# Ledger of designs, part 3: VH-VL binders against Rho GTPase-activating protein 19 (ARHGAP19)

Target 1, 207 residues: Rho GTPase-activating protein 19 (ARHGAP19), of Gallus gallus (Chicken) (q5f3g0r98to304)
Amino acid sequence: MSLKRKEKGVVFGSPLTEEGIAQVSQLIEYLHKNLRAEGLFRVPGNSIRQQILKDALNSGTDIDLDSGEFHSNDVATLLKMFLGELPEPLLTHKHFHAHLKIADLTLFDEKGNKTSTPDKERQIEALQLLFLILPAPNRSLLKLLLDLLYQTAKKQDKNKMSAHNLALMFAPHILWPRNVTANDLQENITKLNNGVTFMIKHSQKLF

## First folded at step 1 (VH-VL)

Design eb3 (framework fv_erenumab)
Fold by ESMFold2-Fast, scan of step 1:
Structure eb3 (fold): chain C 207 residues (1-207), chain A 118 residues (1-118), chain B 110 residues (1-110)
Amino acid sequence: as target 1 above (207 residues)
Amino acid sequence: QVQLVESGGGVVQPGRSLRLSCAASGFTFSDYGMHWVRQAPGKGLEWVAVIWYDGSNKYYADSVKGRFTISRDNSKNTLFLQMNSLRAEDTAVYYCAKEGYDLYFDYWGQGTTVTVSS
Amino acid sequence: QSVLTQPPSVSAAPGQKVTISCSGSSSNIGDNYVSWYQQLPGTAPKLLIYDNNKRPSGIPDRFSGSKSGTSTTLGITGLQTGDEADYYCGTWDDSLSAYVFGGGTKLTVL
């Protein structure tokens, strides 16, 4: 979409753009400096500080996150809000069932019988191809997000957040189907969390 | 040598909970799927649940869905079965079983007895 | 009610041969490898056959397995008193997303 057809300063709740990604990247850069914060992405921030930061990003105002006015929890919660407020999830509606199938890819034995052992190489190859099909803005932001979550999980001795814990926090904000009943969501939630866990753990190989 | 040792069994009243553990040694625990299999007194083998090598996928027998939860701690080489809302029909010896390279059980523990009685 | 059907018992004299059948459907035996387990009285089950016809190290060649269509058979030759046990077939069932066992066959060596 042309810049003339969109308000330049609107970031939250609007379709993903290169300009919006540049604004949100400031949050991601800040969080890379705060990876050791205990409960990062799980502990909620202050709603007033989050609103101030959200308003600044929406207006395109320069932000000094290192001013000491904001806590890491404020920035982390706002990043989750941004992803959840997108008109379409970061991973897109149309790829929902593909992600469920990729999570179930397992090794076959010499006779072609299915095993319970995950086929990690095939899962990685499938995700690489699926990510190449994503719109360029979605792929760019996904790469930044998965790297952040991978680096966060590497510091789990300090922050107490494993890749699985992070997946529990992020999966509902980056992947949801267009029309699904509550019962269908309950059945699929574990698979989605496992799929996002795999993406975080292997993020360095996916792009 | 491969060894599996179950614990946590006992006598419990209907509606209560028990947590079973299986301590594994002699192999790389994080490389293999793990199963729980039970056997009621004088009856045959009944598969209960599986958990994949990394804890990602889990499947349950219809008789225990919604009541039992399988989990593992790869850092401690331990498999768990959380058993909630226990019924008389859950009375059995519970075996921990290790997968081979595919879906067969190359090693079994000696079992732990769970008795649900009032 | 077992998904896989086995005869409840079989018997023969020492030195004789027996076969134990196990029948299922396309979603289990038909599409998947089958294993056999031996359970001696008062003990845990032990893997006897895997991948339809393969023996783990330490299992004598008197024990054999075979699969045809949706059925599988365990063969035991040169019966010994120590073979007296319960025998179970087992495989994955794709439609149930579950591992299933046969009802078990009690082998009595007369």
Scores: ipSAE 0.000, ipTM 0.414, lowest interface PAE 18.2, mean pLDDT 84

Design eb4 (framework fv_erenumab)
Fold by ESMFold2-Fast, scan of step 1:
Structure eb4 (fold): chain C 207 residues (1-207), chain A 123 residues (1-123), chain B 110 residues (1-110)
Amino acid sequence: as target 1 above (207 residues)
Amino acid sequence: QVQLVESGGGVVQPGRSLRLSCAASGFTFSDYGMHWVRQAPGKGLEWVAVIWYDGSNKYYADSVKGRFTISRDNSKNTLFLQMNSLRAEDTAVYYCARDLYSGSYWEDAFDIWGQGTTVTVSS
Amino acid sequence: QSVLTQPPSVSAAPGQKVTISCSGSSSNIGDNYVSWYQQLPGTAPKLLIYDNNKRPSGIPDRFSGSKSGTSTTLGITGLQTGDEADYYCGTWDDSLSAYVFGGGTKLTVL
């Protein structure tokens, strides 16, 4: 009979698990304490410190993020890296086209200001349903992520990061297509950014 | 537990100024947008102004724009309305009210209201 | 003139049902969530309905809300004498950058 190989503690690049979420939740908790950092999620961190954190999370080793050895930018970059390295996006491949259709109901200008939202209620309802049918680990992490980004946008006066700026940083790390044409990629990027902006702004109503 | 208490109302002559205060308790004041809503004797509700949770953005009804200033002191859990160049049509009960959702960018509903403070601008 | 239009009054007998209408435009009711408020004589307003059709804790299910296009309605079933009050719809108006209320409807329980 075939034996299943035991996978040694691999958090990054592995399918999303409850254990992986527990590890990544530590990064999210830390970032909630540092929401005022200017350029949070935009300014890159230090690659050496990020690798130390990544190794610790992969091995399940406790690390004191409040020790002063790490900058908020290190932790923020690592969170984005974790999401982008998932084998399937947090929002899943199968819901990609649904998110594009929902995003079509909201129009934002290049600075993220609302220009048109004819079916705002329908967008909220559709997102609530899509999130409800997500696998439980994905839904749990998505809720934590969107709350973090919403709280970050609330401190925009200090950190200079709007919901739209955060969407530009995170959309390509939480939703990507399995297969598309080059033309689809260009058109879809704007729609995905608008959709994620909407999710961040309305995160309190989506779960 | 959650309460809003207005003060500062009174009788004032046209052209004068009044400052209203609203003391908040029982919740994290700095997380909520706050509104002023007024009601003239025997008339309906009229929205006056809003200030976002962090004080960074403000909107006013056209009827008060340029005369009224909304502000807040998050360290003291207090909302203010500075009313300048008062007119007889500003006579009303003034309520402070809390946004339903913390940190909301769209002002959808008011779940907690104060008891109101009366402003009378004599003719 | 109020931006949102409500009937000035409505009446019904105890135990009956009533519907209070509120009409606006795409820039207010059409594009935004609607709330309903109850004001008993001499008291501050109380939130009855938010996000078009949701009830706060403590509001009985006799009260309901609905939205269709640029109009919204408040439904009250099993009318009680304690329901006599003024009722207001309210929403944000994108074109005015302001929150707007309806003119109010006085409910009389005959």
Scores: ipSAE 0.005, ipTM 0.468, lowest interface PAE 11.7, mean pLDDT 83

Design eb5 (framework fv_erenumab)
Fold by ESMFold2-Fast, scan of step 1:
Formats: structure tokens, C-alpha cells, sequence
Structure eb5 (fold): chain C 207 residues (1-207), chain A 122 residues (1-122), chain B 110 residues (1-110)
């Protein structure tokens, strides 16, 4: 018995697949070439250009992101949208409370500067274990994402985006609880942002 | 489609002021950073100033800092350059130019106006 | 004089190839994308090349750009009389917090 011819896949709003990750990796590769763009991931893109790009990725159409038709902010916004539209967050619902507990090991001020780090090594080890038990597609994409954000933060003298600023942009798109309440998210937003800031800063040690 | 039209140039004595305008049409003006670039008679291009899409950030060439002010009115699709304490060295054709990105100090300048001439002489 | 250095002039016959160089430093060409602009006599400049080697819609593939280290080059093949113009390289300079242009190269088609 042979398999039926594969139907055209939908990348956005669908569970992670190797094919979907390959499409999204194209956005990540483009962004690595544009790390110096001021306000990268903060400044919104053009909704029409984003829709064209989204449609192309959903249809598997080859796109030349270097053609000059797209702004880096279009691609950056689309990457955030992709992550936020996943049926399950990249870091998974199951690990939401574990990430909150790990974040408690690191203290940050409102600007994202470390005030103390009582158990930095334990925090790294805990994240390594959580990432190891992620589904393979999630782990693969997370590694690509965190490296992109780490490299972006390294260019903050040009782009004005610190690891903390990037965490503010990405935390709500990669981690949220299964049974969402606005009150729970509001009370934990600082911990989530601090946790993601730690992941970005130490990304090279987490895999 | 995209048009940029400069105005406000003229002949003025040293130490006086002029205000240049650039009227934009054919695109969403509030989505783009805008630049002023000048060219003295028989000389090359010299960048003057940039303003971000929302007016929140500005950069100036050292030669004009403290004397020139760039501004914009997004409700009227108009860019301005207020030029104070004019010097003979400010004599040039002044072009407004659109930054292809929403704001990006690296350019490129994808559309240019036709220019307006400023002559500072006594 | 200029932060970016270009030859003042270049000349060739119709149908020939020319290259125009532009040299800078790490704070400008080295760290940033480069653009090239064409200025025909009596007209405003026009974008020819952006992001080191990309062409805007409407620019023929006879025009090409390349960047290596702190230098960039504009190439023109199949030279036409209508290509007579001044050509400028341009980029952002991180140390000056300013956009900088080369001094310009006058292309003459003999």
C-alpha cells in the first residue's frame, strides 16, 4: 500500500514538523544577515509584505528574502507570529511551572540587569535537562532561535536590543500556560521575561 | 507613483535662516525614515540629516549640528529642514530622500526629490 | 577629503566593461551594507545598487556590485552612452553616526 500524494502543508498555526522548521529557518538565516537593524524585533513590519511572505511559506513557494522586497522588521515580526501561532508553545505547556521555578534562581532589576545569581550552575543544569526532554523538533527550533537572539544581543550597540529587550518581545510567544488566566500571566510576566533573558544570555551552554 | 517635491530654497545672506519643505505623495509617509542630502555646485553628495518614521530619533552631520533642525508632520506628509545661522558653505542643492526601511541609518535612499537650491551670499 | 575614496574619473568605449572602486574602513563599508547611486547630468541621484549587490526593479543586470572587506566595487558591462554620469558609493559610518558618500566618479563614454 502506497501513501497518498502529500497535500500542500500549512506552516503557520500547525504543529511543528521538519518541513515547517526548514521554512522558518529561512527567516532565521535572513535575520542573521540583518542583526544591526535598529529596533530589530521591536519595530513592527508591514502587514501586506508579511502576508505575502506568510502565504509563500505556507505554500512552499521559493522566496528570495534578499531581493529587497522585504524589510528586516517584516521577517522579524513574522517569526514572532509563527511562534505565537503554534498550537502548543515552543517550550511546551507541560514545562511552564518548571520555568517559573528556575527563573526564581536569578534576580533581575526592571532593566534586565542581574542583581544576584545564587544558583547559576543549577539553573543552567535544570534548563539543559528540560531542553533535552523537549520533542526533537521543539529542541531543534529552540536552539536556532536562542542562537539568533544571542547574536542579536551581541550587536546591541548597533541595534539597541539587549537580551532583556528581546526577552520582552519573545517570552509571550514561546511560553504560556495550558489553562490561561490573565491574572496568572500578569503575576508571572516578570519571571517569564527574566527566565528567557537567562536563556538568551547562556544559550551557548544550554545545548 | 512615489513623489518627493522640495521647496523653500532661495538666496539668503549669511547668518539668516531658511526653512525647506519636502512634500511626499504616493506612499504611506509615516512608515518611512527621511533624509536630507545636499550637493554644492560642482561637488559631490553630502549627507545632512535623518529623521525616523515617527519623528522620535534624529541624526545630523557634524557640519550642521546646532544650526539645522530636521522635523516632519506625518498628518500632512511633509518633511522639513530648519536652517539657522547659514554660512557660505551651506550653498547647495538640497534633496530629500526616502529611506527604504521604516528607519535604518544605513539607507538605501530609494527615492529622491528633484532638489531645491539654497544660495548663501552677501 | 571624503571618508570613502573613489577614483575621480573613468572612461571606456561603448560595449566595454568598467569597474569603479570605493574604499573605506571597518566602521563604514566593513560593518555595513553599501549602496551605489547614479547621477545623470542635471538630475537627482538614482539608486543603482543596495545591500552590496542587489538591484532595484528597473535596473538592468549590466550593473553589479560587490563588497570585499572594507572595499566595494560597481561593475558596468555593455557600456552605453546613456551611462555617462557621476557614480557614488554610500554607507553608514558607525564612528561618525552619519551616512557617508564617496567623492564620486565621473564616467565618460567615448
Amino acid sequence: as target 1 above (207 residues)
Amino acid sequence: QVQLVESGGGVVQPGRSLRLSCAASGFTFSDYGMHWVRQAPGKGLEWVAVIWYDGSNKYYADSVKGRFTISRDNSKNTLFLQMNSLRAEDTAVYYCARDEWYYDTSGPFDYWGQGTTVTVSS
Amino acid sequence: QSVLTQPPSVSAAPGQKVTISCSGSSSNIGDNYVSWYQQLPGTAPKLLIYDNNKRPSGIPDRFSGSKSGTSTTLGITGLQTGDEADYYCGTWDDSLSAYVFGGGTKLTVL
Scores: ipSAE 0.000, ipTM 0.438, lowest interface PAE 17.6, mean pLDDT 82

Design ia1 (framework fv_imsidolimab)
Fold by ESMFold2-Fast, scan of step 1:
Structure ia1 (fold): chain C 207 residues (1-207), chain A 119 residues (1-119), chain B 112 residues (1-112)
Amino acid sequence: as target 1 above (207 residues)
Amino acid sequence: QVQLVQSGAEVKKPGASVKVSCKASGYTFTSYYMNWVRQAPRQGLEWMGMINPSGGSTRLNQKFKDRVTMTRDTSTSTVYMELSSLRSEDTAVYYCARDYYDYEGFDYWGQGTLVTVSS
Amino acid sequence: DIVMTQTPLSLSVTPGQPASISCRSSQSLLHSDGKTYFYWYLHKPGQPPQLLIYEVSNRFSGVPDRFSGSGSGTDFTLKISRVEAEDVGVYYCMQSIQLPLTFGGGTKVEIK
């Protein structure tokens, strides 16, 4: 594979850069034109087409996504791959536990007792603060990603992908802990999926 | 229901060319790659190449690159495979086959077209 | 080109008995995405080939649960738990990790 590239790992597997964001933004722009594709982000694309596109992005070779050569599934899979191959998740390791706590924010009743009803206003405020302290490249890409996913969920009648379905697909690619030592992931997985679902649904209020 | 319907059997002389068609129905034609695979008598399956019906781009097996052309017509949802400079060794059944959910496995196949090359 | 080697070349099975077919690739079919690009097809007399197994172990729609695929890297196996008359034909493995796409030489399954 190294002989196919002038600049090995320039985009994929490297720390997030402005150059990398510019290249990945092309994938996001293309996907905005294809929001109606059924199973978008769930149905895998063609591995040969994905490899061609990945190699082009890594080497800085120009590629015309509007040529009709690529399927929306190819581009969607490659976007997920890019996010999952970052050395540090887009939302960062540092904020993993904060996202778990935010997902658990609930209202108090008239007697001052904690309820099971989500405190959506506090969740939004907490996420706004977390996103504000993200490094600028991470915040910029996150804003583009969440808007894409929000618009995709808006077309769920055509693509069959709800905000929750998209969260199941993306949560493991944008947020994971630095250490995983205990095998009790079920509780955390559910909270993270719910948290990412919330981010998608309320993305317009978070930036 | 997904269907791939190929053109009928052909008999050609050495040096001629043959053009086989494959008409798709029951799905979005431009959303799946179409492959061509052949099988000569008493031989196994041999991949010839693939076409992206959306843009018309092709990836061909180098063994056939100088003799094979793959095209499509999106208005009729039809893929074509033309093989030139025919030899007796090109006598085979030619199949079109659709990629499975873009996994690169072939989920639906045409019925096959027998091409006989003889003097 | 990736070479796909199938064994045995032919297999004669008593109805109801199990059958096992092997396929080996000249290099690993595991991609960096974690997927293994390996497939099994059945070519019955008078019919076009049909997909049996995709991505090593996943049964295609309508394929009976008597069929199972297993393996990793370069070594793959197709098992039929109880061979039936309708299972006669030539079985082919295929890889799609590298162009050109290549098939195994085939394994002919016949009833005794």
Scores: ipSAE 0.000, ipTM 0.441, lowest interface PAE 17.5, mean pLDDT 83

Design ia2 (framework fv_imsidolimab)
Fold by ESMFold2-Fast, scan of step 1:
Structure ia2 (fold): chain C 207 residues (1-207), chain A 118 residues (1-118), chain B 112 residues (1-112)
Amino acid sequence: as target 1 above (207 residues)
Amino acid sequence: QVQLVQSGAEVKKPGASVKVSCKASGYTFTSYYMNWVRQAPRQGLEWMGMINPSGGSTRLNQKFKDRVTMTRDTSTSTVYMELSSLRSEDTAVYYCAREGYWDYFDYWGQGTLVTVSS
Amino acid sequence: DIVMTQTPLSLSVTPGQPASISCRSSQSLLHSDGKTYFYWYLHKPGQPPQLLIYEVSNRFSGVPDRFSGSGSGTDFTLKISRVEAEDVGVYYCMQSIQLPLTFGGGTKVEIK
């Protein structure tokens, strides 16, 4: 945390910075304490409390999330809003088509013909390389986010949120194209959801 | 099935306190905010405040801040609203109401009539 | 506090005829998230209030299609295309964009 918190400026809607990551890390740390909350990331919070949190983060004001004044749903919604309001998605526009290709990596049979079976080894290797190319702030926040989602999915018996459910909630907030045609929307949505599901399940191997 | 069951009617003298309960069932108690709304005879609906059942924090209407206390017991999935220094103007039906998905009140208790008379 | 003003105070409607109720807020109910935090409730004596419309125009589960909500910013309308006996009660608008949450004064609908 900085000694000059009051000198911090706008966090939401601005390019990703080290200071912005520090603010968002507080939300992630709080959510790790509340992994058992049913419908975490699915059930929205209260708009007034979310605005209070957003204003505090934008001004660099310290806020005690453990005071009980804020519901886990408020914090979860604010995290999604932060990611979705970035000028460029966390995974970047540049890598959009790379993620679609990685999702389509399948095994070849003995005759060299493409199969429908996912090539998990190649998908992991490709994602590892792609994440190394990400700007350092993006890679750092992505690692924190994927670990949070992985831990949340491990508690799905309590919170009812599988890796796939979390991918449905987060994929639109971390990866979107600059230009999209109506014809590509349905096909790409399914591939991106499957890709993000894979990232969550295998997050421990990707960094 | 979601249900909110409130305590029975109360008759109180001016200056007394009343504590109304609202027992929740059929959902995860700590996942939804609970609001308290009242309606005095021949008057409209008036919001009193809300409680976060997870941490117990409250946001109260300033009109009632010095007289109202909201609490919860997670072991019994029950919220409480206590109103002190009762006046005849506090005669009303008091409702608990759950905040749903879109910040609306999707489920309401049956109401508790509190009568304040000398 | 945001003030919610309802008109008219009461309506007497012949069965099968339409009814229109207005609600005006003292400030805009549109949030920066693109949502308008505005709701309609129906309150029958002896029963708790019930949700009819959320976010201006969305019918809550089980609400008949003869109910419709419209409006933006500060001016909102609830329409009942053909009023039935079961629609009798007091209608309230509500805002949740700012604490304290506030309700309109109510509009009583009764059958003529």
Scores: ipSAE 0.000, ipTM 0.458, lowest interface PAE 16.3, mean pLDDT 84

Design ia3 (from ia1 with heavy chain D99S Y100L Y103D E104Y G105W Y108P; framework fv_imsidolimab)
Fold by ESMFold2-Fast, scan of step 1:
Structure ia3 (fold): chain C 207 residues (1-207), chain A 119 residues (1-119), chain B 112 residues (1-112)
Amino acid sequence: as target 1 above (207 residues)
Amino acid sequence: QVQLVQSGAEVKKPGASVKVSCKASGYTFTSYYMNWVRQAPRQGLEWMGMINPSGGSTRLNQKFKDRVTMTRDTSTSTVYMELSSLRSEDTAVYYCARSLYDDYWFDPWGQGTLVTVSS
Amino acid sequence: DIVMTQTPLSLSVTPGQPASISCRSSQSLLHSDGKTYFYWYLHKPGQPPQLLIYEVSNRFSGVPDRFSGSGSGTDFTLKISRVEAEDVGVYYCMQSIQLPLTFGGGTKVEIK
């Protein structure tokens, strides 16, 4: 007898679910054990191995990542792919412009004129409030992700990955507008990268 | 004791479909990937695709994507490869071959199934 | 697709003499994990193909020590120190660093 596919086995490319988060959390837990890997999240993994792992996660199969069958680069790339294949970005479409405005929060001078100096205290406060508005699954996964990236950046003397390097790798996979234009991508890419860098550096204060 | 046994030779007319089976024994069926490789007369080896028997997901060579389907039956430890819209150039010996998850070398191979497409 | 080019197309060897087969890939098969995803197979008449060498230089179980593989990046060589009658067949190289998996065109080894 043939077995039919069960609906609960879909993880990649589907809306975020608690079951999907549980599967992806296995990747995050594994990566916490491999934070010192040089070029983590930058160096590509093996595409065939990544597809095998992706297939296993989609089927809900228990995976022993510590078996030595997978490289840390495979797992790291697959985590980015999962986030980028979500139908809606982890930070959501509707909050895209809010993140750009938060990145532009600056101090005022003695005459009341806006300066170019970032207002870090207000940026933290605004992000805290914005994250409280996120759907619970999105907020839960975001907290796990930002902690992973924060811990990775703390090991940059070994892995050579700063918070800014990690933001370059992840920003396009967690935040994008619904209707993307070439101008929107080019003009805002630096602001998004700086915003995600800020989230990584201050992740311990944001939740 | 690890063995792959394929179904027998087939003769088909152009436009027909063929379904070749590969029965695995002597190992845990869901712990290895299964690949399909063909060889046309006087030609080299050509990879068609692979299936993960655990979840049933497939990765297919783009050359065959529109015509090939790979499935499995875990209760019988059998993998199937179906090729549709057959043409004369599809005349070939078709092999199944097992591979590891972390290193994609092929061992063992099935004995091969000759598929002849003629009018 | 990664293209695998084998030379020579065929060779005829006197029993007991050495043979050398080359394979070149259109791009590097070295992965960031330090492994090179390159293999050699032998296809004997009337039999399915069999694995000889995996990851450039490792002999598969049961493969005689007269077979050796070497190479790096894009250039690989299979050597048979003393060719025997049972070594007749077509030799194929393969890469598995990128989908689709691709094979070389084959090198036919015959006994004079």
Scores: ipSAE 0.000, ipTM 0.410, lowest interface PAE 24.1, mean pLDDT 84

